# VH-VL binders against Uncharacterized protein YLR179C: the designs that were tried, part 7

Target 1, 201 residues: Uncharacterized protein YLR179C, of Saccharomyces cerevisiae (q06252)
Amino acid sequence: MSSAIVAKLNKEDIIKDTVKDLAFEILGELSVSYVDSDDIKLGNPMPMEATQAAPTIKFTPFDKSQLSAEDKLALLMTDPDAPSRTEHKWSEVCHYIITDIPVEYGPGGDIAISGKGVVRNNYIGPGPPKNSGYHRYVFFLCKQPKGADSSTFTKVENIISWGYGTPGAGAYDYIKENNLQLVGANYYMVENTTVDFNYDM

## First folded at step 1 (VH-VL)

Design x10 (framework fv_tixagevimab)
Fold by ESMFold2-Fast, scan of step 1:
Structure x10 (fold): chain C 201 residues (1-201), chain A 123 residues (1-123), chain B 109 residues (1-109)
Amino acid sequence: as target 1 above (201 residues)
Amino acid sequence: QMQLVQSGPEVKKPGTSVKVSCKASGFTFSSSAVQWVRQARGQRLEWIGWIVVGSGNTNYAQKFQERVTITRDMSTSTAYMELSSLRSEDTAVYYCARVKYDFWSGYYTFDYWGQGTMVTVSS
Amino acid sequence: EIVLTQSPGTLSLSPGERATLSCRASQSVSSSYLAWYQQKPGQAPRLLIYAASSRATGIPDRFSGSGSGTDFTLTISRLEPEDFAVYYCQQYGSSSGYTFGQGTKVEIK
């Protein structure tokens, strides 16, 4: 349920470091799957090499009545840990934006997210700097305002700080500016595994 | 049942190489990592390295980096540790252990260990 | 690399007594990456505690772990005959490499 997901996000400071004081309610499970890899389970580590191709993403509402066929969804992917968890001069880095995703239920009761809608920013896989530790790669699924023209949404031309020019700016600003409603989240961890482990922490 | 089963004891001459196997059963091999650790008689446990089974990515202790290669075979659910240029100081029991990420707690666990493989290097 | 130093080297106690084992790191270790193991002669190590304070499945509640930063402790509240063994701490932070302490032997007085 939603309280379990929120508790997990809070445990790893996802809310504190990304969406901050945003009021929201998680309405379902956001499933993220990379080819030849474990499913994303709210914070599991993933090999960097396995995450370079865009994942398959689905959303399963807890209660189907909370989303209508007339709703449109937006998917955001952000890295709040750039260049590292303790230094945010490039944060947040924008990794993916899809808008106008239709609410169409599959036979399993899930909504296909990937491969639907309009890709506003092409997928960019994790690229944590060597010796920077684990980065959290966070997916947010949002409901768009009824009747919104997504062509008017903020354009993210520079992925560093989502183009806002302020360290730490990112998904929160995008969500607020475009009147999006956060309804789903998931995340995973990647560190650059090509570095020698005997490096100084 | 969940277990790791290692290959039998080896007796090797100095300068040769040894390859120890570690076969997993009873759990999903592809979602785990396997670490290798050794212990010489009366000495501490010494970490050698690990492999993320799904990706094949490895990390090695600096001391072993030039002599060790860790691999896996997905079709047989088996991890391997090969150590080259053997010296008498490499005489030890070598262990493999599963590394599993517990997504609910967010922590790694090393919950299953192989029975150990004695490698003896003698001149 | 991070060096783990355990103390005492040997702890001589009787069944029913409390055992307190220390593990000190040469530099700060995230508690999320510290584990304790029990090893008996001729056997592989057995995981007791992970993430400094979380008991592994099947481990009796008389075993507990605590600590943060550079100082970690394993406590056995009431020694049972089967608890006389060697105990090792391990840190497994990815960027710092994995290292073990030299061990503390808990023996019968």
Scores: ipSAE 0.000, ipTM 0.437, lowest interface PAE 16.3, mean pLDDT 84

Design x11 (framework fv_tixagevimab)
Fold by ESMFold2-Fast, scan of step 1:
Structure x11 (fold): chain C 201 residues (1-201), chain A 120 residues (1-120), chain B 109 residues (1-109)
Amino acid sequence: as target 1 above (201 residues)
Amino acid sequence: QMQLVQSGPEVKKPGTSVKVSCKASGFTFTKSAVQWVRQARGQRLEWIGWIVVGSDNTNYAQKFQERVTITRDMSTSTAYMELSSLRSEDTAVYYCAAQTYYYGSGFDIWGQGTMVTVSS
Amino acid sequence: EIVLTQSPGTLSLSPGERATLSCRASQSVSSSWLAWYQQKPGQAPRLLIYGASSRATGIPDRFSGSGSGTDFTLTISRLEPEDFAVYYCQQYGSSRYYTFGQGTKVEIK
C-alpha cells in the first residue's frame, strides 16, 4: 500500500525536502529502470554512468478504477541536493518533465510513461559535483486536472530552482502552479566517483 | 586545463548574419551551461542568452530573441551563437562563458572574445 | 526584467585600502544567483564570487561577497596593485533572464 512507499520516502526526507505539506495519496508503484542496471527501489544507490540515458518508466496502479482513459499524467524529475545534501543553494534542479501522458494499460496492468506524452524538458542525467556525497534523484508522477489544455504546460527554462529564483523551490511549486495531483514517486541516489569534475562543493 | 576557444574576428555588412563558435575542452561539456554576452567599446557587459548543454534548453534576452539562436554540438564540444539582421549597433566583442556544471555555480571559464564589426 | 545598479561608478583608492562595492537590484534576487566579475582592459571577465558569497576557485581570500534581497556588496579587504579593474555584478537565473550591472571602476588614486 501507499503507506509503505510513503515510509520509504520519509526515511530519506524526500517528502519533507521536496513536496513538503502537499496533500497526496500514492495510487500505485512507479517503476524506473535504466539499461543493464538494477531497478530503482526507493533509494538504492546507482552508478552515475549507468543513469545518463533516459530510463524506462512505468506506473502500476493499485486499483485501476482510480484512473480513467480520459486522464492524463505528468512526470517530474528533480534533484533537491544541489550542490549537496547539506547545501541547497541551487536546489531543486529540474531533470525531466513529460506531460499529457495517456492512461493506456499494458498486459501486465501497467501504464507506459516513458516514450509517451509531450517532453517539456529533455532528460538530464545525474551530475553531482565530485566530493558532494550522494544526491537524491526523485521522480514524481502526477495526474493532470481534467480538461487541461496541453498549451497550459510550459518548459522550465532555467533548471536551477526550477526557474522560481528561490533556493529549494522546485517540484512542489510546479505541482501547485499547474494543479497537479501527486499519485506516484520513486527515487535513487548517485554520488560522483569520477575525478573529472572541477567544481568545489 | 579548462578552456573555451572562440572563432576569429568577423567583419560583416548590415543585414547579414554572423555565427560565432565556442569550443570547450578540459571539463565535462555535457554537464555545463554556456552563456553569451557582448561588450561594445567602453560599454557594459550585455547578456544575450544561455544554453544548458545536456538538455538543449535555451533562454534569450528579450532584446535579442527575434535575432539570436544559440546551439551546441556535443560531439565536438562546441557552442554556437548566431545573430541575424546585423546593424552597426551590433559591433562589439562577443564572449562565451561556461558554468562547468549546470547547477548554478557562476560562469567560471570564459572564451577570449570574438570581435564582430558591422560596417557598410 | 531585473535591473542591477552598481555604486559608486568609480572608486579612487590606494594599495592597502579597503574597497566596498555595492550592487542594488530593482526587485529581490536570490543570493544563490548573484555573481561578481573582475575585468581588466583587453581581457575577458574573471569570476570572483558566485552565490553572493562563495569565492571561485583560485580567488584570494581578500575578496568577499555579502548581501541578500536587493542589496549586495563586494569587499576587497586590502587592495593589491593587480586589483585595479572594473567590477560587474550579475544575477543569473532568478527571473529566467540574466542581467549585468553597469560596473564599478576601481582606479589608482
Scores: ipSAE 0.012, ipTM 0.546, lowest interface PAE 8.3, mean pLDDT 86

Design x2 (framework fv_tixagevimab)
Fold by ESMFold2-Fast, scan of step 1:
Structure x2 (fold): chain C 201 residues (1-201), chain A 121 residues (1-121), chain B 109 residues (1-109)
Amino acid sequence: as target 1 above (201 residues)
Amino acid sequence: QMQLVQSGPEVKKPGTSVKVSCKASGFTFTRSAVQWVRQARGQRLEWIGWIVVGSGYTNYAQKFQERVTITRDMSTSTAYMELSSLRSEDTAVYYCARDLYGSGSYWFDPWGQGTMVTVSS
Amino acid sequence: EIVLTQSPGTLSLSPGERATLSCRASQSVSSNYLAWYQQKPGQAPRLLIYGASSRATGIPDRFSGSGSGTDFTLTISRLEPEDFAVYYCQQYGSSPRYTFGQGTKVEIK
């Protein structure tokens, strides 16, 4: 299942455009659900208006033995396509950071991600510019290093290029700096088909 | 026509609280964030906080964190900003504004007409 | 927190003249997340420019924005009587906090 997820991410250039040469192993399925909407299924398009409120996020490990109560998880959300898929001068844009998520199994064997841990960067829904085409909105779930001090995880103050000041910088740099291990991913696509000011018409 | 209409002026004593309303019309309220900004006479605009209407998720400027509560009522398309423990320095015009945060429109438009809050003993 | 400093504080000009207003940021405002607002006495601010250079809907062509990084400019190419107002820049590149400059007053000479 891991291989199928990785193959989909590679086919859509998610790995190439975000986590690059990072070594990782997918340990489960990252479920992302917006209210009254279809579930996120590795790249399905979503209406922009359906994604403005924070989603419900859960993680279902393929094997429960791979994550224990001693582990903590971090959730990252990034847009590698800012302002568009072909122009990355704003990329990556940071949309969400939660750290220190406890590994607590609920009924059905899933781990609640949303509503847990410490929100470092508040959820920002998709904001593709008018006429920029589809953007990929990518969620990465990471395992934190054992014994990591919560205070070492800080907010990304400038969401553009995750504050690194280099187009294309983002989740990869954050993962490396904080010694995170990528264990889950999901993504969806959004385009803006309206004018910026009046898109809710 | 998109508009935000705010409640009328308030005169409050120090130590009390004030709750300002901001009613949206002419656009889909649930797809918006509502920003709150104040301006004392002759001073700069100062950001207070915001709420994402659909989720109810809020964030506040550190200066106001302990005293401000922003809420919304989706059934009436109204956002509220409540500021407690009022001081004379809180005397200002309070504005709400729409922000299509996360939707490619992070700038503030439209703005409410403003609510004058006067804090004096 | 990004601090925005506007200059000049006051610009005294006659109708028909060009106005050039500056906004300088203490840190780089990446990706042009910089807006300009106009405020007249007793009124709420009105959006003029967003993304450093994009005119908001209904804003006349005489208003233009430029700049990137730490240095931004609002230009009014030929002042009309209704353009005499206070102008504020705002950055929205820091999440979730927003900051405004202190304003530039454009007044009749």
Scores: ipSAE 0.006, ipTM 0.463, lowest interface PAE 13.0, mean pLDDT 85

Design x3 (framework fv_tixagevimab)
Fold by ESMFold2-Fast, scan of step 1:
Structure x3 (fold): chain C 201 residues (1-201), chain A 120 residues (1-120), chain B 109 residues (1-109)
Amino acid sequence: as target 1 above (201 residues)
Amino acid sequence: QMQLVQSGPEVKKPGTSVKVSCKASGFTFSNSAVQWVRQARGQRLEWIGWIVVGSGKTNYAQKFQERVTITRDMSTSTAYMELSSLRSEDTAVYYCAAGYRYFDWLFDYWGQGTMVTVSS
Amino acid sequence: EIVLTQSPGTLSLSPGERATLSCRASQSVSSSYLAWYQQKPGQAPRLLIYDASSRATGIPDRFSGSGSGTDFTLTISRLEPEDFAVYYCQQYGRSPLYTFGQGTKVEIK
């Protein structure tokens, strides 16, 4: 567990509002990069327009012995702030699911996440309602249970409350249901700053 | 522990360019982001821009976008800030700083500063 | 777009006294992305506090930060001789990134 990463997640209530009482240990750094933009650094604000195309995602374990070629990874992306930080009637909103990502180390000791595995839910960029304030867009990287049958991982059909039908249901429920182990996290903030035209009658 | 060592003071004429170096030692440079900040005498610290060393990605403050270029040389563990079209208002101490935590936007380690004087 | 205003401009205090420094933002600082730095004459700034209340490595317990939204405070519980310096707040939550306050000078009486 990286105490700095966990401390930041706790300060922004990411753990409280998403994975709750889930036992976990952060095993590495989850890198998220949008084209021609700042890298995601545990909560920095991003312009909404910069985040509509799927990002490049990599994972760099602190210790390569923690993940082997036998392991498979899953990536989850969730918005716990729908429609806003203070009202969660649509939370969590599912934005991205990839499963069966192979553990293949690149030259820098990183594992490619984006462009690998099976995309269960296609990437949906941030869409915070106007005047709803900042939303937290959270990425979780998980290790799959050994020998998991790929066919057991299915698409989330209703992205609102991840289809569980209960406000606030989402990544935690998906992780528990599929016996996933949380090993990485990152997040960023987006608000909708678009201005409505005023029509003069 | 990391150390950042900057190049020496510069005296430049208006309209010229200055290039300040920032050499990292005592740490793995490739995993760092290097930021540039300036401070005129008795004034606020002013952020100029940053570079993510591993990727070469840069981000610049709007005020400096047209005049600043930040680069790095991986082989010498050195970051550079070049500021062109110098004006008297550019007279300041220029600092490099680096975050060697996951939060690269924090300025954990600082160079000693480089005084740039623009005068005719 | 966020302007940080520090107050007072100067605090004249004696060793052993409590120092309370204010930093006010023109708009809410997202996620309390606010840091405090100490700068002594002829030296680069030193990070003291980040994320409004987290002490940086090696920073003594007498330094503490608090606040959220638009109002932030740096407190030095009992001034030591080495604490007389200029203190700057900085936000990193919005563009333009890393805007700094104008500083508060803590000087010896």
Scores: ipSAE 0.005, ipTM 0.483, lowest interface PAE 13.4, mean pLDDT 84

Design x4 (framework fv_tixagevimab)
Fold by ESMFold2-Fast, scan of step 1:
Structure x4 (fold): chain C 201 residues (1-201), chain A 120 residues (1-120), chain B 109 residues (1-109)
Amino acid sequence: as target 1 above (201 residues)
Amino acid sequence: QMQLVQSGPEVKKPGTSVKVSCKASGFTFTTSAVQWVRQARGQRLEWIGWIYVGSGNTNYAQKFQERVTITRDMSTSTAYMELSSLRSEDTAVYYCARSYWGYSYAFDIWGQGTMVTVSS
Amino acid sequence: EIVLTQSPGTLSLSPGERATLSCRASQSVRSSYLAWYQQKPGQAPRLLIYGASTRATGIPDRFSGSGSGTDFTLTISRLEPEDFAVYYCQQYGSSPLFTFGQGTKVEIK
């Protein structure tokens, strides 16, 4: 299954445009659900208005032995398409950071992600510019290094280019800088379909 | 031409501090990490720590955690490593190096090295 | 911490010969984040190979890297006079901790 997830991420250039040459192994399924909406399924489009409240997120490992009670997880959400898919002067835009998520199994073998850990950057819903086309909103779930003090992790105060000051900087830099291990991913697409209709004659 | 240029040699007494500079030119400083390593005569390379330039976030090897401070100045594209409470065994050549995502963060550009001698 | 052990300590060869240098890790190196550096006396190290097998820009094709997990090899297919130097392996898969091997000296026979 992990190879199927990686194949879907490659289909829409998610890997090329975000985590680049980062080596990783997907260890499970990252589920993302917005209230009264279809579940996020690796690239389905979502209405912008349905995604403004923070989603419910959970992780289901393929093999529970890969994560122990001593591990902590971090969730990252990024937009590599700011202001558009073809113009990246603001990319990547940071939309969500949670650290110190405990590995606690619920009924059915899922780990709750949302509502756990320490929110470092509050959720910001998709805001693609009017008529900019589809933006990819990408979630990465990472395992933190053993014994890490997350208070030392990068502070993302400017969400544009994750504060790095260079177009295209973002999740890859954050992951490498804080020694995180990528273990899960999911994404969806949003466009702002509001169109001005001008009728002069 | 992509370069890292380090400050000149230092001779220090035990118990003092040394601050070595590393000036970057010819590449985008903000997306780089600057690494610091040292090498005593005839010995292996020993990692000290790094700073991710854009954020200012630092990570230090446990051995140096209490004595080393790495900083940067964005306006001059310069990184600094300060090592305090110097001992004779700190005598070594100190190198800065760049880590960049295009090389998977391997150390692709190196400074020329700064000899630090600690003696009474 | 991953310990890297290089062998042999010294390799005595003539120009034109093939050099094979080994680097063994005490634990599996994550994602083959293993680099090779060349160092000549009085000079800074020079990156040769990263990601276990990818040549850095400007490095001649006589240099090649291979391996994964705990066992890595640097090969110089036909030694040139300028290749006689000390070679270090390095793992960089466990940031903020980087580990170097002790080096292999390639010297003229």
Scores: ipSAE 0.007, ipTM 0.558, lowest interface PAE 11.2, mean pLDDT 87

Design x5 (framework fv_tixagevimab)
Fold by ESMFold2-Fast, scan of step 1:
Structure x5 (fold): chain C 201 residues (1-201), chain A 119 residues (1-119), chain B 109 residues (1-109)
Amino acid sequence: as target 1 above (201 residues)
Amino acid sequence: QMQLVQSGPEVKKPGTSVKVSCKASGFTFTSYAVQWVRQARGQRLEWIGWIVVGSGNTNYAQKFQERVTITRDMSTSTAYMELSSLRSEDTAVYYCAKGRYYYYGMDVWGQGTMVTVSS
Amino acid sequence: EIVLTQSPGTLSLSPGERATLSCRASQSVSSYYLAWYQQKPGQAPRLLIYGASSRATGIPDRFSGSGSGTDFTLTISRLEPEDFAVYYCQQYDNSPPWTFGQGTKVEIK
């Protein structure tokens, strides 16, 4: 049931701060998992060091008839809280773009997202500034227009404001200009309160 | 543990190009931006440009836009800065530095590469 | 382009004294995007302070940063022999290019 997902996104202002007035319907559950960590559950906090490697991502439609083998999916990852939750002059920051993900059902009715399709922007892990509070790291899964050539999609060359040059621009603009349909979402939170931080490779 | 190691000194003639390498170790290379800064003898630090390693996105100072190209190879954790059409005024120590693409300073620096441009 | 002007150009002090270094921006810079670096002859710069007031990892307590808007200060509360160096401020606010001040040399009297 999509209502629980939408309610959580609204409670934490994800929709207001990212996709705004976009009309959409959540068609399934977007699963995000980092190595040796609990699955992402719509807003749980994560240690910054645990999120620096790209996650495993899967999508489980509520109804398999809503996606066909001819469909292609796109994954977007964005930070609407740059430099902080209360100051968005750098927002949104683009963290990941994959296009042309095929709709291929695995056992249990899930679709593999990570490791599929064409990576347009390589994964960049969270990097909130020290003492800026929690940042929301948001994943959006979108359905591409049928027959679309993803090589014509907007190129995000500057990750700050997704290259649009306007504070707060990002996933919404990318979705609208490439005629994508939002079908899945998940997010987690990261803060940086540690003075001494060492990436454990 | 976190370290950036640059290639050795270069002596170049005017009009040629130079390519400096910067190899990262001890941190997750793809999670950062690599910035390039130069300093001529007795002069201030001058920002050249950056590459966000994971995405490949670059940005260059206007002064260098037509002459500089910054690239990276994620398989070798190495960033590169190539500067073309060299002039004697390009004689400087060139540094790479690790930064985050937000509002965080450059916390790890390479040792510097001296580039001398003379006829 | 934001221009950063540092003062004084040279500060001559003895070990144990307090050093106060100024950095003035030609237009307002958010405190989140102001850093200070130390550089010794023949060496790469070393990050001391980021976000105007946050001390970088491994930097001693005697270094502190403050300021907002157009006026920023680096303070070294009690100079040690190892602190005699050139200090640079840097802004990374809004859009590149990121710019540096011209430096303040802290030298032994």
Scores: ipSAE 0.014, ipTM 0.565, lowest interface PAE 7.7, mean pLDDT 86

Design x7 (framework fv_tixagevimab)
Fold by ESMFold2-Fast, scan of step 1:
Structure x7 (fold): chain C 201 residues (1-201), chain A 121 residues (1-121), chain B 109 residues (1-109)
Amino acid sequence: as target 1 above (201 residues)
Amino acid sequence: QMQLVQSGPEVKKPGTSVKVSCKASGFTFTYSAVQWVRQARGQRLEWIGWIVVGSGNTNYAQKFQERVTITRDMSTSTAYMELSSLRSEDTAVYYCARELRYSSGWYFDLWGQGTMVTVSS
Amino acid sequence: EIVLTQSPGTLSLSPGERATLSCRASQSVSSRYLAWYQQKPGQAPRLLIYGASSRATGIPDRFSGSGSGTDFTLTISRLEPEDFAVYYCQQYGTSPPYTFGQGTKVEIK
């Protein structure tokens, strides 16, 4: 249910800390699955080592009529907690961008997201610094404007602050500048208990 | 001193095109967006479109999509708006304005002086 | 598209008086994407307020903005002679078009 999804996103301040006041009309469930691991369930913790390979991502619309063969989808993955939940000087960190994902329904009524479209930024798994606590890794699914020129979707060259050069800039700015519409989300949490990763500015 | 300086007035015949320039100085052009707005004499401000300078991504009002192209040249720190198939009702002052990108929001803080475009037969 | 309706069309006031200008949206708009501008004859618009309530750099504190949803207000607490101008609201938070209100003229009584 869309209201249950929004409640889960708000439990860990996902909306407040990332997309803020952008219009968010949830059209379905965004499924994220890592190999040999529990499914992502809107905020469950995951072991860091289980999340280093790119996940399988699918979208299941509540109503098939809301998305047509002419629509294209974009997937964004962001970490708003760099270097930590309480210090955001490197936030947001860009972890994944796929654009131009076609709307093609499988037999179960789902749309394949991973393995489709154009990968703008290759998947980068979670790398929270040791002793930085849990980081939220957030997936946003967006609908692209009709007739979008795919050549305008470029790679984020500096993943820190999504290359905007402003602490806290990220998915919000990317969504706004590309006229994307938020239609789905999911997230999970990872902390680093054994390895030291240093986010470099 | 931060400035946006626009090209001079234009007088055009119906059916032709006009290209207005907007040159930025005194700030880092790469991290801005530029919007274009027009105003006919005694009328309201009307939004045309914007461009994010760094990426080149554009967005146009539906009314102008068929006829407008917004571009930029980063080497000269200049944004351009080209409007084709001109009609008499396109007679207006055309403004460019800088939009700053902040995680807290976007807003148009610096405006060019305006360019009068007159379309007459 | 979102239509912004400003009221009143004209305010006739004297220096020292309070001006209250309204901007109403045909549907809810995020306050983050609502701005107010001042325009004097022959000049480009000047940004006064962004994000519904944040004053732009260099704008006197007699100017304030408020509101959310569909109802937004610009207040000038004590009019100065230089404040007599046309004021526009703009929303820029939906997919195109970004839209302006039709303007409110603040004129000397």
Scores: ipSAE 0.006, ipTM 0.442, lowest interface PAE 13.5, mean pLDDT 84

Design x8 (framework fv_tixagevimab)
Fold by ESMFold2-Fast, scan of step 1:
Structure x8 (fold): chain C 201 residues (1-201), chain A 118 residues (1-118), chain B 109 residues (1-109)
Amino acid sequence: as target 1 above (201 residues)
Amino acid sequence: QMQLVQSGPEVKKPGTSVKVSCKASGFTFTDSAVQWVRQARGQRLEWIGWIVVGSGDTNYAQKFQERVTITRDMSTSTAYMELSSLRSEDTAVYYCARGKWYSYFDYWGQGTMVTVSS
Amino acid sequence: EIVLTQSPGTLSLSPGERATLSCRASQSVSKSYLAWYQQKPGQAPRLLIYGASSRATGIPDRFSGSGSGTDFTLTISRLEPEDFAVYYCQQYYSSPRWTFGQGTKVEIK
């Protein structure tokens, strides 16, 4: 199943446009749910207005033996399509960073992600420019290296190109420089359908 | 438990090519990048290139890109490095390694000695 | 490409002593894009440290890494007989052009 998730991400160019040549060791299903909305299912479209509040995020490992109480997780959310799918000069845009998430199994066998750990960057909902088409909003769940010092994880101050100053820089660079291991992913699509007061022909 | 096993030593004449294999076991091959590095006697390690196993995407050091080809066979969990137009300066031990995020090398093959002499 | 310079070239010490090895990069490798390897004669290199300061699985806690930017250090707090080897640093910041230092030989006095 892990190879099916990776194949879907690769087919939709998410791997090419974000994490590139990082190894995927998908260990489970990353569930993302917005209030009063359909669950995120690897690429379904969502109304922009439904995604402005932070989602509830959970991780369900395929095999519980692969994650233990000694592990810590990090969650990253990125937009590789800024300002649009075909123009990436502002990409990637950082939307959410949580680190030091403990591995604590709930009664359903899932690990709570949202509401746990240390929020480094507060959630910023999708804000695709008008007439920019659909943007992919991608969540990556990562395992932190053993013994990582919490103080080494800092806020991304400039969300444009994750502060790296290079178009297309973002989650790949953050994962690599913090020696994170990619273990889960999910994504959805949003377009800006808002009508301005002034109409454009 | 996790290991990379390389093919045996090669003795080649200048101008020929050599193909070294690297068979992976004990880990998920498709989630890996395989790195190739060489070391001549008494010299530093020199990076040659890598392949992302799942996609087949490759990248080569500029010094080698005209002579090296890295491939993989998913059915046998094996990566290959072929170096053409061999010169005496190519005499070295060639290593494959698993590239964690293709960055650092956490598991290494045992090495393959390639000797190029007339 | 990024050039890594290691110093000293040779470090002669006795078991029980502290070893401090330096790796200097010709340009910044950011916070942590640096690894350290140990190599014994006739063997493949062994990963010791990645991300400048994270110990690899199975590596004793007497090995530690520190530094950022251009200046990095590998410390062996108390040398054991099996620690006498050649040590290499490696940068993985300049994608896809990885480079290694020339090595520091830690030898017994």
Scores: ipSAE 0.006, ipTM 0.431, lowest interface PAE 15.9, mean pLDDT 84

